# VH-VL binders against q9h9l3: the designs that were tried, part 376

Target 1, 176 residues: q9h9l3
Amino acid sequence: PRKMVAIDCEMVGTGPKGHVSSLARCSIVNYNGDVLYDEYILPPCHIVDYRTRWSGIRKQHMVNATPFKIARGQILKILTGKIVVGHAIHNDFKALQYFHPKSLTRDTSHIPPLNRKADCPENATMSLKHLTKKLLNRDIQVGKSGHSSVEDAQATMELYKLVEVEWEEHLARNPP

## First folded at step 17 (VH-VL)

Design GG88 (framework fv_fezakinumab)
Fold by ESMFold2-Fast, scan of step 17:
Parts: structure tokens; C-alpha cells; sequence
Structure GG88 (fold): chain C 176 residues (1-176), chain A 120 residues (1-120), chain B 111 residues (1-111)
């Protein structure tokens, strides 16, 4: 069997009016929720908007942060060959400039059985916060000081585990 | 109408630079990566690199690193590929092609190609 | 040199079946990356024929089918027609090269 990890990234705003999302933190946890990687990352472009309420990123975190090119290399070495779980994971892969095999990607925002367990429409995109509250009875992303990408990655792995057997069987019969 | 319209044929001398344009219409320019692929006469397809029109981020095949620069102008939905220090073996048709970066990576829409001839 | 290996040519008569192979390695198809197929008629841009191993875009006849196993993929064309005469290219992603890679192309001749 292939190893499985979960990832969550925090992005800051770069480019005109801070509308571009650039990687500023990445957390990766293993199947049991242990942290394999958690680093602040310095974007190659000027940060216009830290988006601190959501990202939890502040100017002090950029001091001694790992430059994007180096962090990307470290992260990709961890992800390569593994099943990678994330929530709206296309945003994380885009920020990493990375193409992960779709057959090894699990996006908890696009797993119909998970939405069904939460009494949500199967084709809707539900937030990580909502699914975690509904299915794990746990509040994440609480307050106004920003999200913890470690907490989000851990919650994402736990959500996937709720449907893992069913979803892996589905994927074996219906390859993506 | 969903299409990619490329600039016209170019003839260049060795050592010169060429800049090819690719204008997108009929879809949201920033929702897709723009890939560049070339094909030398009678030869196969060779991937050059991609640009993310949303971020301006780029990634180039190792063979072209240092010689290629990809840019875009979101106000006119146009992507550009500039290749410098041209050699005769850079003679090729250069295609732009869009590719999704979410769930579908296929190059589902291609420009008609721009012939670049490098000769003395 | 092409990273993915295809036969340089295949041929068949109208109504026959032909198969075009695409052989990769552990750094591309073998690592789970999907395979894409493109048809290129003389003097034209490539056209997407198959995506994600076996899926057809709208407008592509079901005579064209794709499959993938291990480090290799195949394009099958049944009921060959004269209009199928073209070059066919497979494509995948190679994580070691960090590049989209193409096969060398296969010229299909309909006899």
C-alpha cells in the first residue's frame, strides 16, 4: 500500500491589490496526525496583504522563513509517491506550482460520501470548518488570530479516515 | 467562442530573440495555465513550460531554463513566450495550449501555432 | 530523445483495429500520472483525443479508447477510417524532470 499524508497551506496576498495567493506556510502530517513538516515560507513576490485573520501569518513569521524555492523542494520530496489528502487541495498544489497524480490525490471538499455523512448535497463544496463540526463535533479555525495549518491538516486526515474504506473501494472500481 | 489566437510567422538570425503571443478568448484567462509546446519540422512535440496567468508564476523545462521567458497581460488576455540566443535547431512551430491545474491537466485547447525559422 | 516510447509507425486497413503503445517509467506513468492522447492531422495543431487515461472529450467517437496499466498506456482505434490517418502522441507528467513529457509520436497509415 502507498503511504498517506495530509497537507494544508496558508497563503498571503501578493500582486495587484493582494489578489494573488502565495504560499507562506505549509504543514504536512502523517496518517496518525504527527507533524512531518511545518515551516513558514517566504514568497518570491512582495507581500501586499498578510490576510492574518485567516492565514495567521504576520511580518515576524517572514523573518528567517524558508525561501519558496527551497521550501518547495522539501515539500515535494515528502509528497512524491504518496497519497496526499487535503481540503480544496487544488489551491495548495497551485501555490506549490506542483502537479500531483490525480489517482494519488484525495480532496475532502470533493468526496460525495463525506458530504452525505454530513447531510450536505453530494456535489456541494463544503468548508473544512463545517465538515469538521458536523462529523467530528470539533470546532476549528476559531477566533480572529488566524488558522493553524497543522490543525487543519490533522482535521482533514481525520475526515478522510471516516470514508477511507468506502472511497478507496470506489476509486479502485472507478479510477479518476 | 473559445479560442487561442497566435501571432504570425517569424524569421530570425542565430543569436536573436523571438517573442510569440497567444491571445485567449471565450473563457476566463486566469482560470487556466498556459503551456507552450514546440515542434521542429518533421519531429515530435516538446514541452517548453507554463505560465499561470493569475499569479504570473512560471515554470520552464530544464532544456530552456535561462533562454525562455514567459509573461502575460491580463488586461488583454494575452500570453507571451520569448526565446533568446536562438540557434538553427530552435526552428519549429511554437504552440500555446491551455491546461487546467485543478483536476484536469489535459491540454484541451491549442493555438494554431507560430512558425519560427532561424537561419543565417 | 522522447521520454515516453511509442512505435514510430503503425498501419491498418479500413475497418481494422490498431493499437498504439506508450511506454513510460517509474518517474511518470509508473508513479500514477495520467496519460493523454493527441491526434495531429497534417498541417494542423494537435487535438485532444483522450484525457485521464480513458476519457473522451465531446465530439471524439467511441472508436477511440485509451487504457493504462503499470508503466504503460495504449490507444486503441477500431473501425479504422481513412480520416484517422494522422500522427498520434501520448503525454504524461514526469516528476523527476518536473516536465510534461510527450511520446515520440506514431504515424498511422490507413492502407
Amino acid sequence: as target 1 above (176 residues)
Amino acid sequence: QVQLVQSGAEVKKPGASVKVSCKASGYTFTDYYMHWVRQAPGQGLEWVGWIDPDSGGTFYAQKFEGRVTMTRDTSISTAYMELSRLRSDDTAVYYCARGDYSYGYEFDLWGRGTLVTVSS
Amino acid sequence: QAVLTQPPSVSGAPGQRVTISCTGSSSNIGSGYDVYWYQQLPGTAPKLLIYDNSNRPSGVPDRFSGSKSGTSASLAITGLQAEDEADYYCQSYDFSLEAWVFGGGTQLTVL
Scores: ipSAE 0.771, ipTM 0.900, lowest interface PAE 1.0, mean pLDDT 92

Design GG89 (framework fv_fezakinumab)
Fold by ESMFold2-Fast, scan of step 17:
Structure GG89 (fold): chain C 176 residues (1-176), chain A 120 residues (1-120), chain B 111 residues (1-111)
Amino acid sequence: as target 1 above (176 residues)
Amino acid sequence: QVQLVQSGAEVKKPGASVKVSCKASGYTFTDYYMHWVRQAPGQGLEWVGWIDPDSGGTFYAQKFEGRVTMTRDTSISTAYMELSRLRSDDTAVYYCARGDYSYGYEFDLWGRGTLVTVSS
Amino acid sequence: QAVLTQPPSVSGAPGQRVTISCTGSSSNIGPGYDVYWYQQLPGTAPKLLIYDNSNRPSGVPDRFSGSKSGTSASLAITGLQAEDEADYYCQSYDFSLEAWVFGGGTQLTVL
C-alpha cells in the first residue's frame, strides 16, 4: 500500500485588509502521529493580520521562519507519491500552490461515513474540533491563543483511521 | 451569461510586449483560477500559467518564467497576461480559461482567443 | 514536444466507434492525476468534453466516454457523426514540471 501522512497548515492574512490567506506554518505527521515536518514559514508578502486567535502565529515566530519557496520545496517532497490526509485540505493545498492527485487525497471534512459515526448529516462540513470531540472524546483547539497544527494533523490522522478500511474499499470500487 | 471576453488581435514586432485581457462575467470572478493557454498556428495547446484572482498569486510554466506577467483587476473582473521580449515563435492564439481549484481542475469555460502575430 | 502522447490522427466511418489514446508517465497520469478531454472544432476555442477521467459536462452526448488505467487514458466516441470531425486533446497535471500538460492532439476524420 502507499504511505500515508496527515497535514495541517496555519495561515496569516496578507493583501488588502488581510483578506488573503498566506501559509505561515505547516505540520506533517506520519500514520502513527510522529512529526515529519513542523516549521514556521515566512510569506513573501507583508503580513497584515496574524489571525493569532486561529493560527497561533505571532511576530516572534516569523523571525527565524523558513522562506516560503524553501519550505514549499521541503513540504512537496514529503507529500509527493503519498496518500495525504487533511481537514478541508483544499485550503492547505491552495496556500501551498500545490495540486495533489484527488485519488491520493483524503479530506476528513468530506467523508460521509465519518459524519455518520459522529451522528452528523453525511454531506455537512463538520469542524475538526467537533469530529474529534464526538469520535475521539478529545478537546482540541481550546482557548483563544490559537491552534496547534501538530495537534490538528494528529487528530486528523486518527479520525481517518476510524474509517480507513471502509473508505479505502469504497474508493477502490468507486474511483474519484 | 457566463462568459470570458478577450481583447482583439495584436500585431507586434520582435522584442515588443503584448498585453491580452480577459473579462469575466456571469460568475464570481474571485472563485476560480484563471489559466492562460496558447496555440501556435496548426499546433497543439500549451499551458502558460495561472493567476488566482482572489489573492493575486501567480504560477508560470518554466518556459515562460521571466517573460510573462499575469495580473487582474477585481473591480472590473478582468485578468491580464503580458508577454515581453516577443519572438516570432510566440505567434499564437492566446486563450484564457477558468479552472475551479476546489476539487475541480478542469478548464470548463474558455475565451474565444486572441491572435498575437509577431513578425518583422 | 507534448508531454502526453496521442496519435496524430484517427479516422472512422459514420456510425462506427473510434478510440483516442493518451499516454502519460509516472509524473502525471501514473500517480493518479485525473485526465480531461477537450474537443476543438476548426476556428474555435477548445470545449470541455470529459472531466475527472470519465464524467461528462451537461450537454455532452453519452456517445463520448472516457477511461483511465495505469499511466494511460482513452476517449471513446461511438455512433460517429460528421460533426465529430475535430481535434481532440487530453490534459492532466504533471507534478515534476508543476504544470498542466496537454497531449499533442488527435485529428479525427470522419470518412
Scores: ipSAE 0.704, ipTM 0.887, lowest interface PAE 1.5, mean pLDDT 92

Design GG9 (framework fv_fezakinumab)
Fold by ESMFold2-Fast, scan of step 17:
Structure GG9 (fold): chain C 176 residues (1-176), chain A 120 residues (1-120), chain B 111 residues (1-111)
Amino acid sequence: as target 1 above (176 residues)
Amino acid sequence: QVQLVQSGAEVKKPGASVKVSCKASGYTFTNYYMHWVRQAPGQGLEWVGWIDPDSGGTFYAQKFEGRVTMTRDTSISTAYMELSRLRSDDTAVYYCARGDYSYGYEFDLWGRGTLVTVSS
Amino acid sequence: QAVLTQPPSVSGAPGQRVTISCTGSSSNIGAGYDVYWYQQLPGTAPKLLIYDNSNRPSGVPDRFSGSKSGTSASLAITGLQAEDEADYYCQSYDFSLEAWVFGGGTQLTVL
């Protein structure tokens, strides 16, 4: 079987009025939830809006942050050839300027059986916070000081494991 | 009405630069990547690079790095590709093509192409 | 040298079936990346014919079908018609090159 990892990224605002989302932190965990990668990342453009309430990123985190080009190389080396799990994962891949094979991508925001287990409409896009509370009885993204991308990646992997057998069988019969 | 309209043919001397434009209409310009692909006379398709109109972020094929610059102007939904230090083997039709980043990686909409001729 | 390998030409008579192969490697098709096919009529821009290995955009007749296995893909055209005479290109993504890559193209002649 192929190895599986989960990823979660934090973005800050760059560009005019801080409307562009640029990678500022990335966390990757293995199947068991052990951290494989967790680094603050320095965007190549000036940071206009740290979006701290959601990202947890502050100016102090940028002082010794890994430059984007170097961090990207490290991250892609970990992701290549693996099944990658994320929540609304297209945002993470876009921030990485990365194209991952769709057949090896698992997005927990678009898995109907997962929503069904949570007593939610199968085709709705539910937040990671809601699914984690409903299915794992755990509160994540608590408070107004920002999210932990490690916590989010771990929760995402645990959520996927609840439907892994059913969903992998579905994908084998209905390839993307 | 969903279309990509490219600028007209260019004739350049070796060593010059050329800037090709691609104006999008009928869709939200910032929701799709813009790819550039070229085709030399009688030859196959060659990918040059892409720009994300939303971020302005770019990625270039290694062969063109240092000679190509991609930009965009969101106020007029137009993408640009500038190729510098032109040589005769840069003679080609240059296409812009739309790619959906979210869940589709195919190039589903193409401009008609811009012929760039590099000759002495 | 194209990264994906296609035969330079194929030919068939009206009503027949032709198949165009596209051979990749472990860094592209073999890595799980999808294959796309484009039709280019003389003097025109390429047109998306097949996406995600086997799916047809609206307006593409079901005479065109795609498949993928291992490091290779194939485009099949059944009920060949004169208007199918064109160049056909396969495309995928290569993670080692970090680039979208095309086959060298196949010229289809309808005899």
Scores: ipSAE 0.790, ipTM 0.908, lowest interface PAE 1.0, mean pLDDT 92

Design GG90 (framework fv_fezakinumab)
Fold by ESMFold2-Fast, scan of step 17:
Structure GG90 (fold): chain C 176 residues (1-176), chain A 120 residues (1-120), chain B 111 residues (1-111)
Amino acid sequence: as target 1 above (176 residues)
Amino acid sequence: QVQLVQSGAEVKKPGASVKVSCKASGYTFTDYYMHWVRQAPGQGLEWVGWIDPDSGGTFYAQKFEGRVTMTRDTSISTAYMELSRLRSDDTAVYYCARGDYSYGYEFDLWGRGTLVTVSS
Amino acid sequence: QAVLTQPPSVSGAPGQRVTISCTGSSSNIGVGYDVYWYQQLPGTAPKLLIYDNSNRPSGVPDRFSGSKSGTSASLAITGLQAEDEADYYCQSYDFSLEAWVFGGGTQLTVL
């Protein structure tokens, strides 16, 4: 059996009109929800749009932020060889410029049994906020000051644990 | 029709630069990575690097660091690979290939290749 | 040398089974990276044959199958046909090199 972690990243806008999503915070939790990593990360490019309403990132968070290249090395060492859980996780991997094995990736936005438990269409893409409220009776991403990537990573791991036995059995019979 | 159309064959002298183009059609250009892979005559496949057409971000194999530059123009759905300070052993067919990032990483669509010959 | 090791050639008669091995290490296949296989007919670009260890794209016959165990993978071709004569390449990702890596290629000759 492999160890399992959950990840959530916050991105800011860089490049023309702030269109490019650049990593600005990453949180990683273990199976029990304990924080293994949580750092603000300084993008190598000029930040055009902090996207604060969603990211929770402000200029002051950049003062002591870890440079992207160093943060990336630290994060990849934690992820390598582990089952990694996330929500719409391909966005996090793109921000990290990282290829994680698909057979070791669990995306809670694309797990049909999880949607079924939430009384949602199995093939729909449901938000982390909706699934967490429906299945865990917990409100996350509240207010207008931005998300907590720690809170999101913890919620994501708890959601996955609701379907873990069923989904791992499915994947063993139907490899990705 | 989903396809990748590459520029024509090039003949260059050692020390010159070459720029190969790869025009995508039939799919959303910014939804897939574009990889570059080369193959010397009678030899195997060698990965050069990738570009994310959406962000313009790039990543190159260590062997090509400092000599390769990948760019794209989203207005014409075209990716470019420029290789500088050419050597005779850079003679190869250069392929572009798309790779998904959401559902898988496989190189499921390939250009027909561009032969680059480096000779004095 | 290639990071993934393949035999340089393999041969079989029509109707027979052949297998092509792909040997990696702990920095690629062994740590869990998936394996892909490509078929290259003479004078053409490579074509995706197998993805994520054992899955076939639409249009690939079930005569082609892939498997993975430990640090190695295999491509099996059953019911060999003359049209299968080609070069076959395995591919994976290497986290230490941070690179997509290919095997050296295997030339299949149908006798």
Scores: ipSAE 0.791, ipTM 0.906, lowest interface PAE 0.9, mean pLDDT 92

Design GG91 (framework fv_fezakinumab)
Fold by ESMFold2-Fast, scan of step 17:
Structure GG91 (fold): chain C 176 residues (1-176), chain A 120 residues (1-120), chain B 111 residues (1-111)
Amino acid sequence: as target 1 above (176 residues)
Amino acid sequence: QVQLVQSGAEVKKPGASVKVSCKASGYTFTDYYMHWVRQAPGQGLEWVGWIDPDSGGTFYAQKFEGRVTMTRDTSISTAYMELSRLRSDDTAVYYCARGDYSYGYEFDLWGRGTLVTVSS
Amino acid sequence: QAVLTQPPSVSGAPGQRVTISCTGSSSNIGASYDVYWYQQLPGTAPKLLIYDNSNRPSGVPDRFSGSKSGTSASLAITGLQAEDEADYYCQSYDFSLEAWVFGGGTQLTVL
């Protein structure tokens, strides 16, 4: 079968009023949850808002961070040709300025069977934290110091594994 | 009505710049990418680049990198494409087209086109 | 030069079936990127005819269908009508060029 990875990115605010979401960290894990990539990334624009409560990014992490252009090249080499799993993954691809093939993309925020297992409405967009607690009995994104993109990517892969057989069969019959 | 309305035809001399506008209506301007595609007389379609109206982020085809600049004004739901150092082979109809970022990038809505003629 | 290859022309009589091929490579269609088809009537902007390989937007008759296999795609038009006379373009994404790419276009003549 085609190799599968999970991705999670942290964004900081750039541009006017910190409105623009710019990539500041990316973590990629393999099917077993082993880390393939985890780097702090320096946006090309001035950081207006670190969004630390959510991103976990602080000024210290930007020291010696990988420049965006270099990091992007490294990340895209890992993602190309693989099934990529993420939660609300369109935000990650947008921050990477990247178009991944739809048939190779798995978004755990839009998988009806996953919501059903969590006793949630099938068409609702549930947070990664909620689904992970409900289905894996694990607390992620704990505390006020921001999220771990490694932890989030690992949780996302584990969530996908719960519905992988059912969902892959569905996609084979109903291509996206 | 969901539509893209483009600015009128332009005639330019070689070396000049041209700025084409594309005004969106009937949908949330910041929810979709805006692509620019050109077509020389009697020729096929050629992609120029895209702008994300939400972030202002842009990406240009290698052929146009350094000569094209895409911008937008969210207060009037308008996207702009400026092409500089014009050559006679830049003569073309320039189209704006809406792209669905998340669900197929389908170019489902196109402007009527702006003819840009570059001649001495 | 176009990145995707289409025949320059195709023709058929009213009521007949025609197919238009679109040949890509391993960096675009062969990389699992979806294929789109556009119809361009003389003097007008392109109109989306098929998206995500085989899906029709609302208002496109089922006489138009798309398919994809390997590095290539096809547009089939059944029950040809005079108003189908137009240029047809395929489109996909190329990860090596980091660009949306088009076929050279196929002129359909209804005899």
Scores: ipSAE 0.772, ipTM 0.898, lowest interface PAE 0.9, mean pLDDT 91

Design GG92 (framework fv_fezakinumab)
Fold by ESMFold2-Fast, scan of step 17:
Structure GG92 (fold): chain C 176 residues (1-176), chain A 120 residues (1-120), chain B 111 residues (1-111)
Amino acid sequence: as target 1 above (176 residues)
Amino acid sequence: QVQLVQSGAEVKKPGASVKVSCKASGYTFTDYYMHWVRQAPGQGLEWVGWIDPDSGGTFYAQKFEGRVTMTRDTSISTAYMELSRLRSDDTAVYYCARGDYSYGYEFDLWGRGTLVTVSS
Amino acid sequence: QAVLTQPPSVSGAPGQRVTISCTGSSSNIGANYDVYWYQQLPGTAPKLLIYDNSNRPSGVPDRFSGSKSGTSASLAITGLQAEDEADYYCQSYDFSLEAWVFGGGTQLTVL
């Protein structure tokens, strides 16, 4: 298969008033959208705010969740050496305490051609939900029970595929 | 003025601990990782670890794990590096340096360094 | 021990070009991690000269340039000046060590 994966993480609130974002779920899919990894992850700090409306995380998911250090090791083994696609992906890497090479990173929130295809300003940061609706005619992140990181990772890969040829050519001419 | 101001020189005996401070000003303290790098007299640069001032999360080079502790106080925009069980080969100038929060790759702003001398 | 290999010294005459090499491995530069270069004048903190392989921060003269190929990187200094006498360090990230790693440093002498 292509050495390209898409990632999406869900974060919960830890620290004072739940202001710190801590990793609580990670999903990784391959080029064709098949799930390579999908686990609930237990933060090392006390969870103050599950942020369930957005994360879909509930206390029950934490009971047998993989400890952060173990999950991180598993995730990094999958990401290493691959082109990694995400949406606002710097948030996911921060939550993982991970530094992925810039030349192997693709952020669908900062790809001007993708915004152009969606009839949006090229330098605006558009939500994954908006781009998916405009370009794939599909509704994601529906309802009030939280987002699916699997669904989000799959949508992110499909969005990147729409501009892959154009964007890879751009990056070859203008290395990050 | 964007700057990192470090505490003054320290002289310690073997077995003691030292705590170096690094006060940030002119930028949002929680938007950048804070790295610590040391340099022994006449030697090269050696990375010690980083702290994320936003989360308080830390990551240490394996060589220093168990002896180094990094902390911060967001109310005064100050990062700290404490090194315990000091030995003579810990004698070095200790620098703090900020890294981009999104990537943490470039160390674009450095403190002037704190000389820590460990001798009997 | 330095993880990245640099020559311990290089020298050149005023106005000439000098190149400083930085050799890594498959776990750092060879893994597509970017290379950074720092200039350190005697008694001062390191100053960022080059970031992301070839980019210059504001205030760095265009006579300093960086390049990267495979597992190695190079810093080129053209129009050499006496003020360029300093130690130069390369830096990258090593995913196997999970650490920021530096070269051993190169002392530049302008003769």
Scores: ipSAE 0.750, ipTM 0.890, lowest interface PAE 1.0, mean pLDDT 90

Design GG93 (framework fv_fezakinumab)
Fold by ESMFold2-Fast, scan of step 17:
Structure GG93 (fold): chain C 176 residues (1-176), chain A 120 residues (1-120), chain B 111 residues (1-111)
Amino acid sequence: as target 1 above (176 residues)
Amino acid sequence: QVQLVQSGAEVKKPGASVKVSCKASGYTFTDYYMHWVRQAPGQGLEWVGWIDPDSGGTFYAQKFEGRVTMTRDTSISTAYMELSRLRSDDTAVYYCARGDYSYGYEFDLWGRGTLVTVSS
Amino acid sequence: QAVLTQPPSVSGAPGQRVTISCTGSSSNIGAHYDVYWYQQLPGTAPKLLIYDNSNRPSGVPDRFSGSKSGTSASLAITGLQAEDEADYYCQSYDFSLEAWVFGGGTQLTVL
């Protein structure tokens, strides 16, 4: 029984024309969906584009936000040694400049049985919103004011739980 | 053809800086991390750090923090590693190597290496 | 010092099996990070031989195989050939150092 958490990060645009995705919020929940971590994070580079429609982040959230290096240390301490669940999780790890062991990583955007349950092609990359609506009959990421990373992390954990038994058996048989 | 082409050998005096280049071709430069690894004559491999060509973000081994700077130019698909305040024990072949984190291929493509000799 | 421990040398005759060990710790291999193996022929750059513990890139003969258990990994070479004479390095990630770490290398001599 290895401990399991789910993570979702929000990114803002930095660098030329806001093309670079920089971490600006991170939420981590436990197996039951309880919040273990939820902080706004101040990128080390100038924010060019808040991407507010998707991130939910505004300039006001950067006031007293935790500096990137400090937040990263806190987050990595929570993730280390745990099974980490996410959706398109490589983007979150990239924003954290972090390498999590593949055998302890679960990406709900790349679990064929989950797509199969949703009547989607097994190799397609489906959005978190679509899978959550189809399999949990719940609407997330509603409205135009941005997403809640807490809500997304909670939905991600619940989606994983739908396939946990069969996927863990598959991974034991077919280690990545 | 997929390849990494590095700049030529350098001879430097202690205290100087050296800048090695690594030009990528045959793949999308911004899709892969670029690592730098060195090897002193007759010795083993030592990781120096990586740069993400897409973001420009860098991460350096603690031993080299403060002395190494990694940059890239996406218009010419070239990564650079600059090492400053050179010491004689920095004499090594410096390799660039591609990392594919999505599929687990770390260091799956290597440059031929650049010999940097630090001597008086 | 190298972070991962390998024997400095190993030898075998053509056709034999040799095994090269790679011993890590709780902060790298023991933390479930995958192991990679590289072959380095004299005067050349290292070449990826094994990735993610036991997988072979295209073009690597099935005579080369990798395995991992606990805090250690091993590379096995069966049907040893003269062309296999090279240095072999293991590699993993260490979360405490936040660094990719290599073994000290093993020189394989084909007798």
Scores: ipSAE 0.773, ipTM 0.901, lowest interface PAE 1.0, mean pLDDT 91

Design GG94 (framework fv_fezakinumab)
Fold by ESMFold2-Fast, scan of step 17:
Structure GG94 (fold): chain C 176 residues (1-176), chain A 120 residues (1-120), chain B 111 residues (1-111)
Amino acid sequence: as target 1 above (176 residues)
Amino acid sequence: QVQLVQSGAEVKKPGASVKVSCKASGYTFTDYYMHWVRQAPGQGLEWVGWIDPDSGGTFYAQKFEGRVTMTRDTSISTAYMELSRLRSDDTAVYYCARGDYSYGYEFDLWGRGTLVTVSS
Amino acid sequence: QAVLTQPPSVSGAPGQRVTISCTGSSSNIGAGFDVYWYQQLPGTAPKLLIYDNSNRPSGVPDRFSGSKSGTSASLAITGLQAEDEADYYCQSYDFSLEAWVFGGGTQLTVL
């Protein structure tokens, strides 16, 4: 396996009117899609809005959830020194309060060749669901029970693998 | 056009607190993190911490944890750094600097600095 | 005292090439964290010169370039000019300290 992982996080609403996004679940998979980490995470602040339609998080998941500080330590140990793939990944790093190096970050929402393969404008930010349907002929984020961060992380890794050789060569010529 | 304007120089006695302000203009205040960096006379740059003006979330360097508090007021696009229990070795120019989180982390815009002198 | 190590001074004549080193460790540059460079003219705030190892902001001349290898980075200035006389600071992120960290600074003198 390569020293490459994919991450996807689910956020819940905290703070006034649930306006602040706080980490509530994190999934990390390896290059082959095997799960390295998948935990529900308890935010340090009161949850105002579970955002269940999108997050899949319910009050029951918080009962035995890992406290944020502990979960963050575990996650960062997995991510540090690795190439990390994600979709709109800056939101995940922000929720983790983590500054992953840009040179080791691969954001499938900002890879022009990937959008081109999907017949989308190269500079547009396309959803993970749309790219996965167009390029992998697979439906993700289906139904009304919320998203699976494992499913999203796996789809993100598979999407990256479609352009990996081309994109890594581009990055070697044009370092981020 | 785009700028960070800091409050004026301060002279404090040991044990006092100081609160430095940094007013942003020319960009959307809540789209960028605000970092604080200090520089003692004749010394190098030292990072103090950051605040996310959107969430109000903060992260402080371990050395300053318990003595520094960062806040912001979005209605006037102003960030604040308060340092308490001042000692003579806190004498420094304190800079605010803008850092993105989405497109890059670089500190691409800096205030002109606020000199804080701690002396008996 | 600084987390990243820079030489305290470098000098060169107009038109020459100067290189400023920045040495880190396994917890910052060696862990793959990107390097940034700032120029500080006397009496002014630092100005971003290089970001993400080798990229130049709009307005920075191409005679300034950055590189990174292993636990170290370097800033190269070709075609040295009088207005380049300044202090130069490298910066990276340190995952053990959970902090942005700077080099001690290098004073460039144009002879």
Scores: ipSAE 0.743, ipTM 0.895, lowest interface PAE 1.2, mean pLDDT 92

